VH-VL binders against o60602r691to836. Designs and how they scored, part 6

Target 1, 146 residues: o60602r691to836
Amino acid sequence: YKYDAYLCFSSKDFTWVQNALLKHLDTQYSDQNRFNLCFEERDFVPGENRIANIQDAIWNSRKIVCLVSRHFLRDGWCLEAFSYAQGRCLSDLNSALIMVVVGSLSQYQLMKHQSIRGFVQKQQYLRWPEDLQDVGWFLHKLSQQI

## First folded at step 19 (VH-VL)

Design e01
Fold by ESMFold2, fold request of step 20:
Structure e01 (fold): chain C 146 residues (1-146), chain A 119 residues (1-119), chain B 106 residues (1-106)
Amino acid sequence: as target 1 above (146 residues)
Amino acid sequence: QLQLQESGPGLVKPSETLSLTCTVSGGSISSSDYYWSWIRQPPGKGLEWIGTIWYSGSTYYNPSLKSRVTISVDTSKNQFSLKLSSVTAADTAVYYCAREDYHDYFDYWGQGTLVTVSS
Amino acid sequence: EIVLTQSPATLSLSPGERATLSCRASQSVRSYLAWYQQKPGQAPRLLIYDASNRATGIPARFSGSGSGTDFTLTISSLEPEDFAVYYCQQRSNWPTFGGGTKVEIK
């Protein structure tokens, strides 16, 4: 695999993702970091269509991490990527898709989207902690799943 | 200004399918920012959420009605619709269409249309 | 299903008086609660969202408070146009509404 994980998130969340995840996990941000990550703002090819970039990211990455925020839920491309990644999980019989809920989202807000409903009903997701004290433990847990 | 208007038959026979359409004007149903919902109110009673649809076609239904409910969108007509199958007298109500805002609450409502289930 | 219980069922008051309406949830809904006003022959009107925020165009005499399971709508000084039925609604899970409180002129 070219990447350890594809981080799928809404572009409106980029600043948060950079500060919370990329600076601590991605090897291009520090050689002390553990993972070679893929994300749209750095790694997508400008000359290819959006579908092709998403498909390439999913198939070239060992894991897919979907950062499900309010912005993610209102982004049809993010939800399509989630669905496509689910297809890969069933095909490969691997647990490749990691769902992370970011921000204050109720069960109702999540359940309105059929593409993620299965994960939501089975509580098959991690919640990003509200308390900064817990972020270190969370990053360790996420790193173990990658 | 955004406006929602319900339309459809006011009388439906038992065991048949109730069909309603909500026409949206002054705004676009194709926006990813909003959800579109059906809510009903039996005469003299409280409100019951039926279900919600996103412009993509993703739906979520009241679990007690799920087996009988279909909500759909037609983005070319700026409309969404409700079908409720196998109706009984218990389905007699005023039916409202509504928009869910950024905060996931119902900020715009149609005028409502009474549907009576009777032979 | 989250059941919302409103009390009292009827509140008989005069213009200028303070109205206090209660909504209790069968389990915590955090702050995911709204209040609506409904007049005869009309659709509901959103008053308060997320427990305490006034919707656009709603007068300052309307305020909401509470979290978890206990919520209150307060109308500080009733105007003639405020005599209506009021419903609470949660969106922690699929939406449910309370049974309503009718505020009527004494």
Scores: ipSAE 0.809, ipTM 0.929, lowest interface PAE 0.6, mean pLDDT 92
Fold by OpenDDE, fold request of step 20:
Structure e01 (fold): chain C 146 residues (1-146), chain A 119 residues (1-119), chain B 106 residues (1-106)
Amino acid sequence: as target 1 above (146 residues)
Amino acid sequence: QLQLQESGPGLVKPSETLSLTCTVSGGSISSSDYYWSWIRQPPGKGLEWIGTIWYSGSTYYNPSLKSRVTISVDTSKNQFSLKLSSVTAADTAVYYCAREDYHDYFDYWGQGTLVTVSS
Amino acid sequence: EIVLTQSPATLSLSPGERATLSCRASQSVRSYLAWYQQKPGQAPRLLIYDASNRATGIPARFSGSGSGTDFTLTISSLEPEDFAVYYCQQRSNWPTFGGGTKVEIK
């Protein structure tokens, strides 16, 4: 695989994702980091079809990490990416999709997104910690899954 | 400023289909940030959520009304519509269209339109 | 379906008095609870969302509190324009509304 993981998130979450995850995980942000990540803002090919970019990112990454936030749930591209990622998992022996919930998900929200609801019901997922003291532990756990 | 306006017949016969349209102005229905909902209120009673639609056409209905409800969206006209089939007197109510905001609450409402089910 | 029970059904108070309205859920809705104000012949107006956040343009005299199953709307000092019906609404599951509390002038 070209990438260790495709990090899928809403563009509205970019600043937060950069500070919370990319600075600590992506090798292009620091030589001390462990993972070569793919994400839209940096790695998508300008002028190429967005769906094509998403599919390429999914299939060229060992893992797919989706940061499911409120912004994510209202981003059609993110939802599409999540569906494609699940599709890939059907062909893989090991689950390639890592779901990280940022904030809280209501049952109402899950009812609006059957693919995410199905994942939550059948698979384990990670939750971004509310306490900043637990961020280090979370990043360690995420790293173990990537 | 965002405005919602309900339109349609105020009188429907029993067993027929109630049909309403909500026209949105001052904002686009095509925004992915919002959902669009129908809510009704029988005279002198509380509020009941009917259903919600996303700009993509994805719909979500109150389970108690699901079998009779159809909500659709027309992005070209900046409108969304409600159809409620097999109406009875129990469906007499003021019908509101509303925007479901980023937090899944209803922040903008139409003025409502009374629909009476009567022979 | 999550049932919201509001109490009291009617609250009679004078301008300047403190109003306390209750909303109880049949099961936990976490903080996914809103309050609306409705005046006669008008559509409801969003007052509070996520239990304690004032919506845009809502006066500071309105405040919400609670989590899980028990919620409270407080009007610190009633203004003449505050006499209306108030509804709570949950979005934890399929949206439902309470039966409403009528705040009327004594």
Scores: ipSAE 0.892, ipTM 0.954, lowest interface PAE 0.5, mean pLDDT 96
Fold by OpenDDE, look of step 19:
Structure e01 (fold): chain C 146 residues (1-146), chain A 119 residues (1-119), chain B 106 residues (1-106)
Amino acid sequence: as target 1 above (146 residues)
Amino acid sequence: QLQLQESGPGLVKPSETLSLTCTVSGGSISSSDYYWSWIRQPPGKGLEWIGTIWYSGSTYYNPSLKSRVTISVDTSKNQFSLKLSSVTAADTAVYYCAREDYHDYFDYWGQGTLVTVSS
Amino acid sequence: EIVLTQSPATLSLSPGERATLSCRASQSVRSYLAWYQQKPGQAPRLLIYDASNRATGIPARFSGSGSGTDFTLTISSLEPEDFAVYYCQQRSNWPTFGGGTKVEIK
C-alpha cells in the first residue's frame, strides 16, 4: 500500500485533526512520527473527480480511519467515503475500517445514517477521550490498530 | 420564516395506508444541516416520534413502527412524506411534521393534522 | 427504549409563582434532553435543549438543569401565557417524550 492509512474527516474538522492527530502520527509533520497518512487537503489530486480520489485513497491505504464528528455526519462526501470503505472491507474480508467518534455524539445521532448505523451495530468503534490525560493512551491504541 | 404544513386525508379505514405530506416553505429541505421528522400525538395523550429523514433519503424509524413506516423526501418539491401501513384505531392521532435543528431537536413544527382511523 | 417520567402530572399555580417541573429518565441520557411547551390546539414549542440551553426567542424566566437521569425545568415567575403542558424529550437514543406536566391556574 502507498499509505498506512487514509484519514477521512470533514474539512470543517481540519484544524482539530491537524493538532490532535496529524502532528502526532503523520511522518510529513515530524520525522519522529510513524505513519504515512493520506488525507484530502494534502493528497487528493486537484482537478480529479472527488469520488475517484476517495476510492484511490481507500484502496491505496492499508487502513481507513474515519473521524466521525457532527460535521462528518452532515457531509455527504464523508458518508459516501465511509460507505466505500465498508465496501472495501467486504471485498478484502478484513476489518480495514477504523471508526473514531469525535465529540459528544449520541447513539441517536449515529443511527440516523444507514451506513453508520450498520457499522455500529456490527462492529466496535473508538471514541475520542473526553479527558485530555487519556489522549496519549488513545493515540497509542489507535496506532496499534493502524 | 420557515413553515411546515401537513396535508393528506383526515380519515383512513382500518388496514389501509395512512399517507401524509409535509410541505416546507421559507427554507430548503436540501440543507445538510437539518433532518425532517414525523411525530404523532393521540388525542389527549403524549408525543411519539415516528421517524426522521435526511435530504439524501437516509431514514431512521421508531423501532415500534419500523415495519409499517416509510418516510421519503422530494427535494424538487421541497416536501417529505409519511406512509404508515396497516393502520388501526391505535394510529388515530394528530400527526406533526417537524424540523430537527442543528442540535438535533425539533425547533419548527407544522400545525399538525388529525388522522382518524375508522370504518 | 428510554422512558421519561415527568412529575407532577399537574401543577396548579398562580401567576407570579415559581414553577418547578421534573423529568426522570430510566437510564442516563447525559445532557441530551429538551423541554417543549404545548398549548391547546397548537404544536409543541422548543424551550430548552441539551438540558440547559434556551432555544431562540425563549424568555429568560425559563431555565433547565440536570444531567444523567434527573432534569428540572424552572419557570421563575409564571406569566399568564405559561399555563400549558410541558414535555421533556431525550435524544440519547431514538427520541422519546415524557408524559407531560400540565401547569394550570390555581
Scores: ipSAE 0.917, ipTM 0.960, lowest interface PAE 0.5, mean pLDDT 96
Fold by ESMFold2, fold request of step 20:
Structure e01 (fold): chain C 146 residues (1-146), chain A 119 residues (1-119), chain B 106 residues (1-106)
Amino acid sequence: as target 1 above (146 residues)
Amino acid sequence: QLQLQESGPGLVKPSETLSLTCTVSGGSISSSDYYWSWIRQPPGKGLEWIGTIWYSGSTYYNPSLKSRVTISVDTSKNQFSLKLSSVTAADTAVYYCAREDYHDYFDYWGQGTLVTVSS
Amino acid sequence: EIVLTQSPATLSLSPGERATLSCRASQSVRSYLAWYQQKPGQAPRLLIYDASNRATGIPARFSGSGSGTDFTLTISSLEPEDFAVYYCQQRSNWPTFGGGTKVEIK
C-alpha cells in the first residue's frame, strides 16, 4: 500500500485535523511520527476528478480513517467515500475502515445517514474524547488500530 | 419565507395506503443543510415522529412504523412524500410535514392535514 | 425507545404567574431536548432547542434548563397567549415527544 491510512474528513475540519492528528501521526510533519498518511489538501492530484482521487486514496491505503463530524455528515463526497470504503472492506474481508466520531453527535444525527448506519448500529466507531487530557491516550488507541 | 403545505386525500379506507405530499416553497429541498420529516398527531393526543428524509434520498423511520412507511423526495418538484400502507383506524391523525434545522429540531411545520381511516 | 414523561398533565394558573413544566427522560438524552408550544388547531411551534436555547423570535420569558434526564421549561410571567399545550421532544435517538402539559387559565 502507498499509505498507511487515508484520512477522510470535511475540508471545513482541516485546521482541526492538522493540529489534532497530522502533527502527531504523519511522518511528513515530523520524522518522530509513525505513519505515512494520505489526505486531500496535500495528496490529491490537482485537476483530477475528486471522486477518482478519493477512490485512488482508498485503493492505495491500508486503512481508511473517516473523521465523522457535523461537517462530514453534511458533505456528500465524504459520505460517498465512506460507502466506497465499505465496499473495499467487503472485498478485502478485513477491518480497513475506522470510523471516528468527532464532536457532540447524537445517535439520531448519525442514523439519519444510511451510508454510515451499519457502523452506527453496531457501535463500530471510536469517539474523539471531549476532555483534552485524554487525547494522548486516544491517539495511542487509534494508532494501534491503524 | 419558507412555507410547507401538506396535500392528499382526507379519507382512506382500512387496509389501503395513505399517501401525502408536502410542497416546499420559499426555500429549496435540495439543500444539504436541512432534513424533511413527517409527524402525526391523533385527534386529542400527542405527537409521533414518522420519519425523516435528506435530499439525497437517505431515510430514517420510526421503528414502530418502519415496515409500513416509505418517505421519498422529488427535488424537481420541491416536494417530499409519505406513504403509509395497511392503514387502520389507529392511523387516523393530523399529519404534519416539517423541516429539521441545523440543530436537528423541527423549526418549520405545515399547517397539518387530517386523514381519517374509515370505510 | 426513549420515553419522555411530562408533569403535571395540567397546570392551572392565572396571567402573571410563573409556570414550571417538567420533562423526564427514561434514559439520558444529554442536552438533546426541545420544547414546543401548540395552540388548538395549530401546528407546534419550536420554543427551546438543545435544552436551553431560545428559538428565533421567542420571548425572553421562556427559558429552558436541565440535562441528562431532567428538564424544565419556565415561563416567568404568563401572558394570555401562553395558555397552550407544551411538548418536550428528544433527539438523542429517533425522536419521541412527551405526552404534553396543558397550561390553562384558572
Scores: ipSAE 0.814, ipTM 0.929, lowest interface PAE 0.6, mean pLDDT 92
Fold by OpenDDE, fold request of step 20:
Structure e01 (fold): chain C 146 residues (1-146), chain A 119 residues (1-119), chain B 106 residues (1-106)
Amino acid sequence: as target 1 above (146 residues)
Amino acid sequence: QLQLQESGPGLVKPSETLSLTCTVSGGSISSSDYYWSWIRQPPGKGLEWIGTIWYSGSTYYNPSLKSRVTISVDTSKNQFSLKLSSVTAADTAVYYCAREDYHDYFDYWGQGTLVTVSS
Amino acid sequence: EIVLTQSPATLSLSPGERATLSCRASQSVRSYLAWYQQKPGQAPRLLIYDASNRATGIPARFSGSGSGTDFTLTISSLEPEDFAVYYCQQRSNWPTFGGGTKVEIK
């Protein structure tokens, strides 16, 4: 695979994702980081069809990490990416999709979308910690899954 | 300002399908920030959530009604609709359409329409 | 489903008095709770969301508190237009409503 993981998130969450994850995980942000990550803002090919970019990112990454926030749930592209990622998992022996709930999302909020509903009913997902003291531990756990 | 208005027959026979339409004005149903829901209230009783739909057509239904409920959206008409099949007297209620806001609560409601199930 | 129990069923008060309404959930709903006001022949109106936030245009005399399973709606000083039925609603799971509290004039 070209990438260790494709990070799928709403563009509205970019600043947060950059500070919370990319700076700590992506090798282009620091030589001390472990993962070659793919994300839209940096790695999508300008002028290429967005769906094609998403599909390429999914299939060229060992894992897909979807950061499911309130913004994510209201972003049709994110939801479509999530569905494609699930489609890939059906062809793989192991689950390549890692779902991370960011912020205070209720079960109801997750269940309103069929693609998300199907996943949360069948698979376990991660929740970004509410306590900042637990962020380090979480990043470690996430790294183990990537 | 945003307005919602329910429309459809006020009388339905048992075993038939209840059909209602909610017309939205003063705002677009195609906004990704909002969901659109149906809620009912039997006479003299409390409120029951029926289901919700996103502009893309994604739906989520009350488990107790799921097998009988279909909610659809028509973005071209700025409308969304409710179908409830195999109705009984227990389905007699005032039916409301409502917008679910960015915090996922119902901030705008239609005036409601009474649907009576009777032979 | 998550059952919301409201108490009292009826609250008889005079204008200017303080009203305290309770809503208890059968399981924790965190802060995912709203309060609605409904007058006869009208649709419910959102008052409070996420347990303690006033909706747009809602007077300061309305306040919400609580988390987990126990919630309270307080009307600091009842106005004549405040006599109505009040419902709590949770969105932790698929939305459910309480049975309502009727605030009536004494």
Scores: ipSAE 0.932, ipTM 0.966, lowest interface PAE 0.5, mean pLDDT 96

Design e01
Fold by ESMFold2, fold request of step 20:
Parts: sequence; structure tokens; C-alpha cells
Structure e01 (fold): chain C 146 residues (1-146), chain A 119 residues (1-119), chain B 106 residues (1-106)
Amino acid sequence: as target 1 above (146 residues)
Amino acid sequence: QLQLQESGPGLVKPSETLSLTCTVSGGSISSSDYYWSWIRQPPGKGLEWIGTIWYSGSTYYNPSLKSRVTISVDTSKNQFSLKLSSVTAADTAVYYCAREDYHDYFDYWGQGTLVTVSS
Amino acid sequence: EIVLTQSPATLSLSPGERATLSCRASQSVRSYLAWYQQKPGQAPRLLIYDASNRATGIPARFSGSGSGTDFTLTISSLEPEDFAVYYCQQRSNWPTFGGGTKVEIK
């Protein structure tokens, strides 16, 4: 695989993702970091079809990490990426898709979206901690799943 | 100014299908910001959520009604609809269409339409 | 299913009095709770969202409080137009409504 993980998130969340996740996990942000990550703002091929970029990211990454925020839930491209990644999981005997819920989202808010409903119903997701004191522990836990 | 208006037959026979349409005016049903819901109220009773649809066609239904409910959206007509199959007298109610706002609560409601299930 | 129990069923008060309406959830709904007002022959009107936030255009005499399982709607000084039925509604899971509290003129 070209990447350890494809990070799928809404572009409206980029600044948060950069500060909370990329600076701590991505090798291009520090050589002390562990993972070669893929994300749209840096790694997508300029001018190429967006669906093609998403599909390539999913198939060239060992894991797919979807950062499901309120912005993610309102973004049809993010939801399509989630659905496409699920197709890969069914074709692969090991789960490649990691769902991370970010922010205060209720079960109802998540269940309104058919593409993620299976994961939500099975409680197959991690929840990003609301307390900054717990972020280090969470990053360790997420890294273990990648 | 956003308005919602229910339409459809006011009388339905038992075992048949209740069918209603909500027409949205003064705003677009195609927005990713909002969801569109059906809620009913039997005469003199409380409120029951039936289900919700997003402009993409994604639906979520009350588990007690799920096997009998279909909600659909027609973005070209700026409408969404409800079909409830195999009705009984227990389905007699005022049926409201509503918008779910940014906070996922019902901020705009239609005026409601009474549907009576009777032979 | 999350059951919401409202009390009292009927609250008989005079204009100018303070009304206190209770809503209890069968399990924690955190702050995912709204209050609606409904007058006869009309659709419900959203008053309070997320337990304590007034919806747009709602007078300051309406306030909400509580979290978890116990919630309160307070009307600080009843106006003639406030005599109606009030419903709580949660969105922690698929939406359910309480049975209502009728606020009627004494």
C-alpha cells in the first residue's frame, strides 16, 4: 500500500484535523511520527476527477479513517467515500475502515444517514475525547488500530 | 418565506395505503442543511415521529412503523411524501410534515391534515 | 425506545403566575431535548432546543433547564396566550415526545 491510512474528512474540518491529528501522526509533519497518511488537501492529484481521487486513495491505503463530524454528515462526497470504503472491507477479510466520531453527535444524528448506519448500529466506531487531557490516550488507541 | 403544506386523501379504508405529499415553498428541499420529516398526532393525543428523509433519499423510520412506511423525495417538484401501508383505525391522526433544523429539531411545520381510517 | 414522562398532566394557573413543567426521560438524553407549544387546531411551535436555548422569536419568559433525565420548562409570568399544551421531545435517539402538560386558566 502507498499509504498507511487515508484520512477522509470534510474540508471544513481541515484546520482541526491538521492540529489534532496530522501534526502528531503524519511523517511529513515530523520524522518522529509513525504514519504515511493520505488526505485530499495535500495528496489528491490536481485536476483529476474527485471520485477517481477518492477511489485511488481508498485502494492505495491500508486503512481508511473517516472523521465523522457534523460537517462530514452534510458532505455527500464524504458519505460516498464511506460507502466505497465499506465495499473494500467486504472484499477484504480484515476491516480496513475506522470510523471516528468527532464532536457532540447523538445516535439520532448519525442514524439518519444510511451509508454509516450499519457502523453506528453495531457501535463500530471510536469517539474523539471532548477533554484535552484524554487526547494523548486516544491518539495511542487510534494508532494501535491503524 | 418557507412554508410546508400537506395534501392527500382525508379518508382511507382499512388495509389500504395512506399516501400524503408535502409541498415546500419559499425554500429548497435540495439543501444538505435540512431534513424533512413526517409526524402524526391521533385526535386528542400526543405526537409520534414517523420518519425523516434527507434530500439524497436517505431515510430513517420509527422502528414500530418501519415495515409499513416509505418516505420519498422529489427534488424537481420540491416535495416529499409518505406512504403508510396496511392501515388500521389506530392510524387515524393529524399528519404533519416538518423541517428539521440545524440542531435536529422541528422548526417549521405544515398546518396538518386529518386522515381518518374507516370502513 | 426513550420514554418521556411529563408532569403534571394538567396545570391550572392564573395569568401572571409562574408555570413549572417537568419532563423525565427513561434514560439519559444528555441535553438533546426540546420543548414545543401547541394550541388547539394548530401545529406545534418550537420553544426551547438543546434543553436551554430559546428558539428564534420566543419571548424571554420561556426558559428551559436540566440535563440527563430531568428537565424543566419554566414560564416566569403567564400571559393569556400561554394557555396551551406543552410537549418535550428528545433527539438522543429516534425522536420521541412526552405525553404533554396542559396549562389551563384557573
Scores: ipSAE 0.820, ipTM 0.929, lowest interface PAE 0.6, mean pLDDT 92

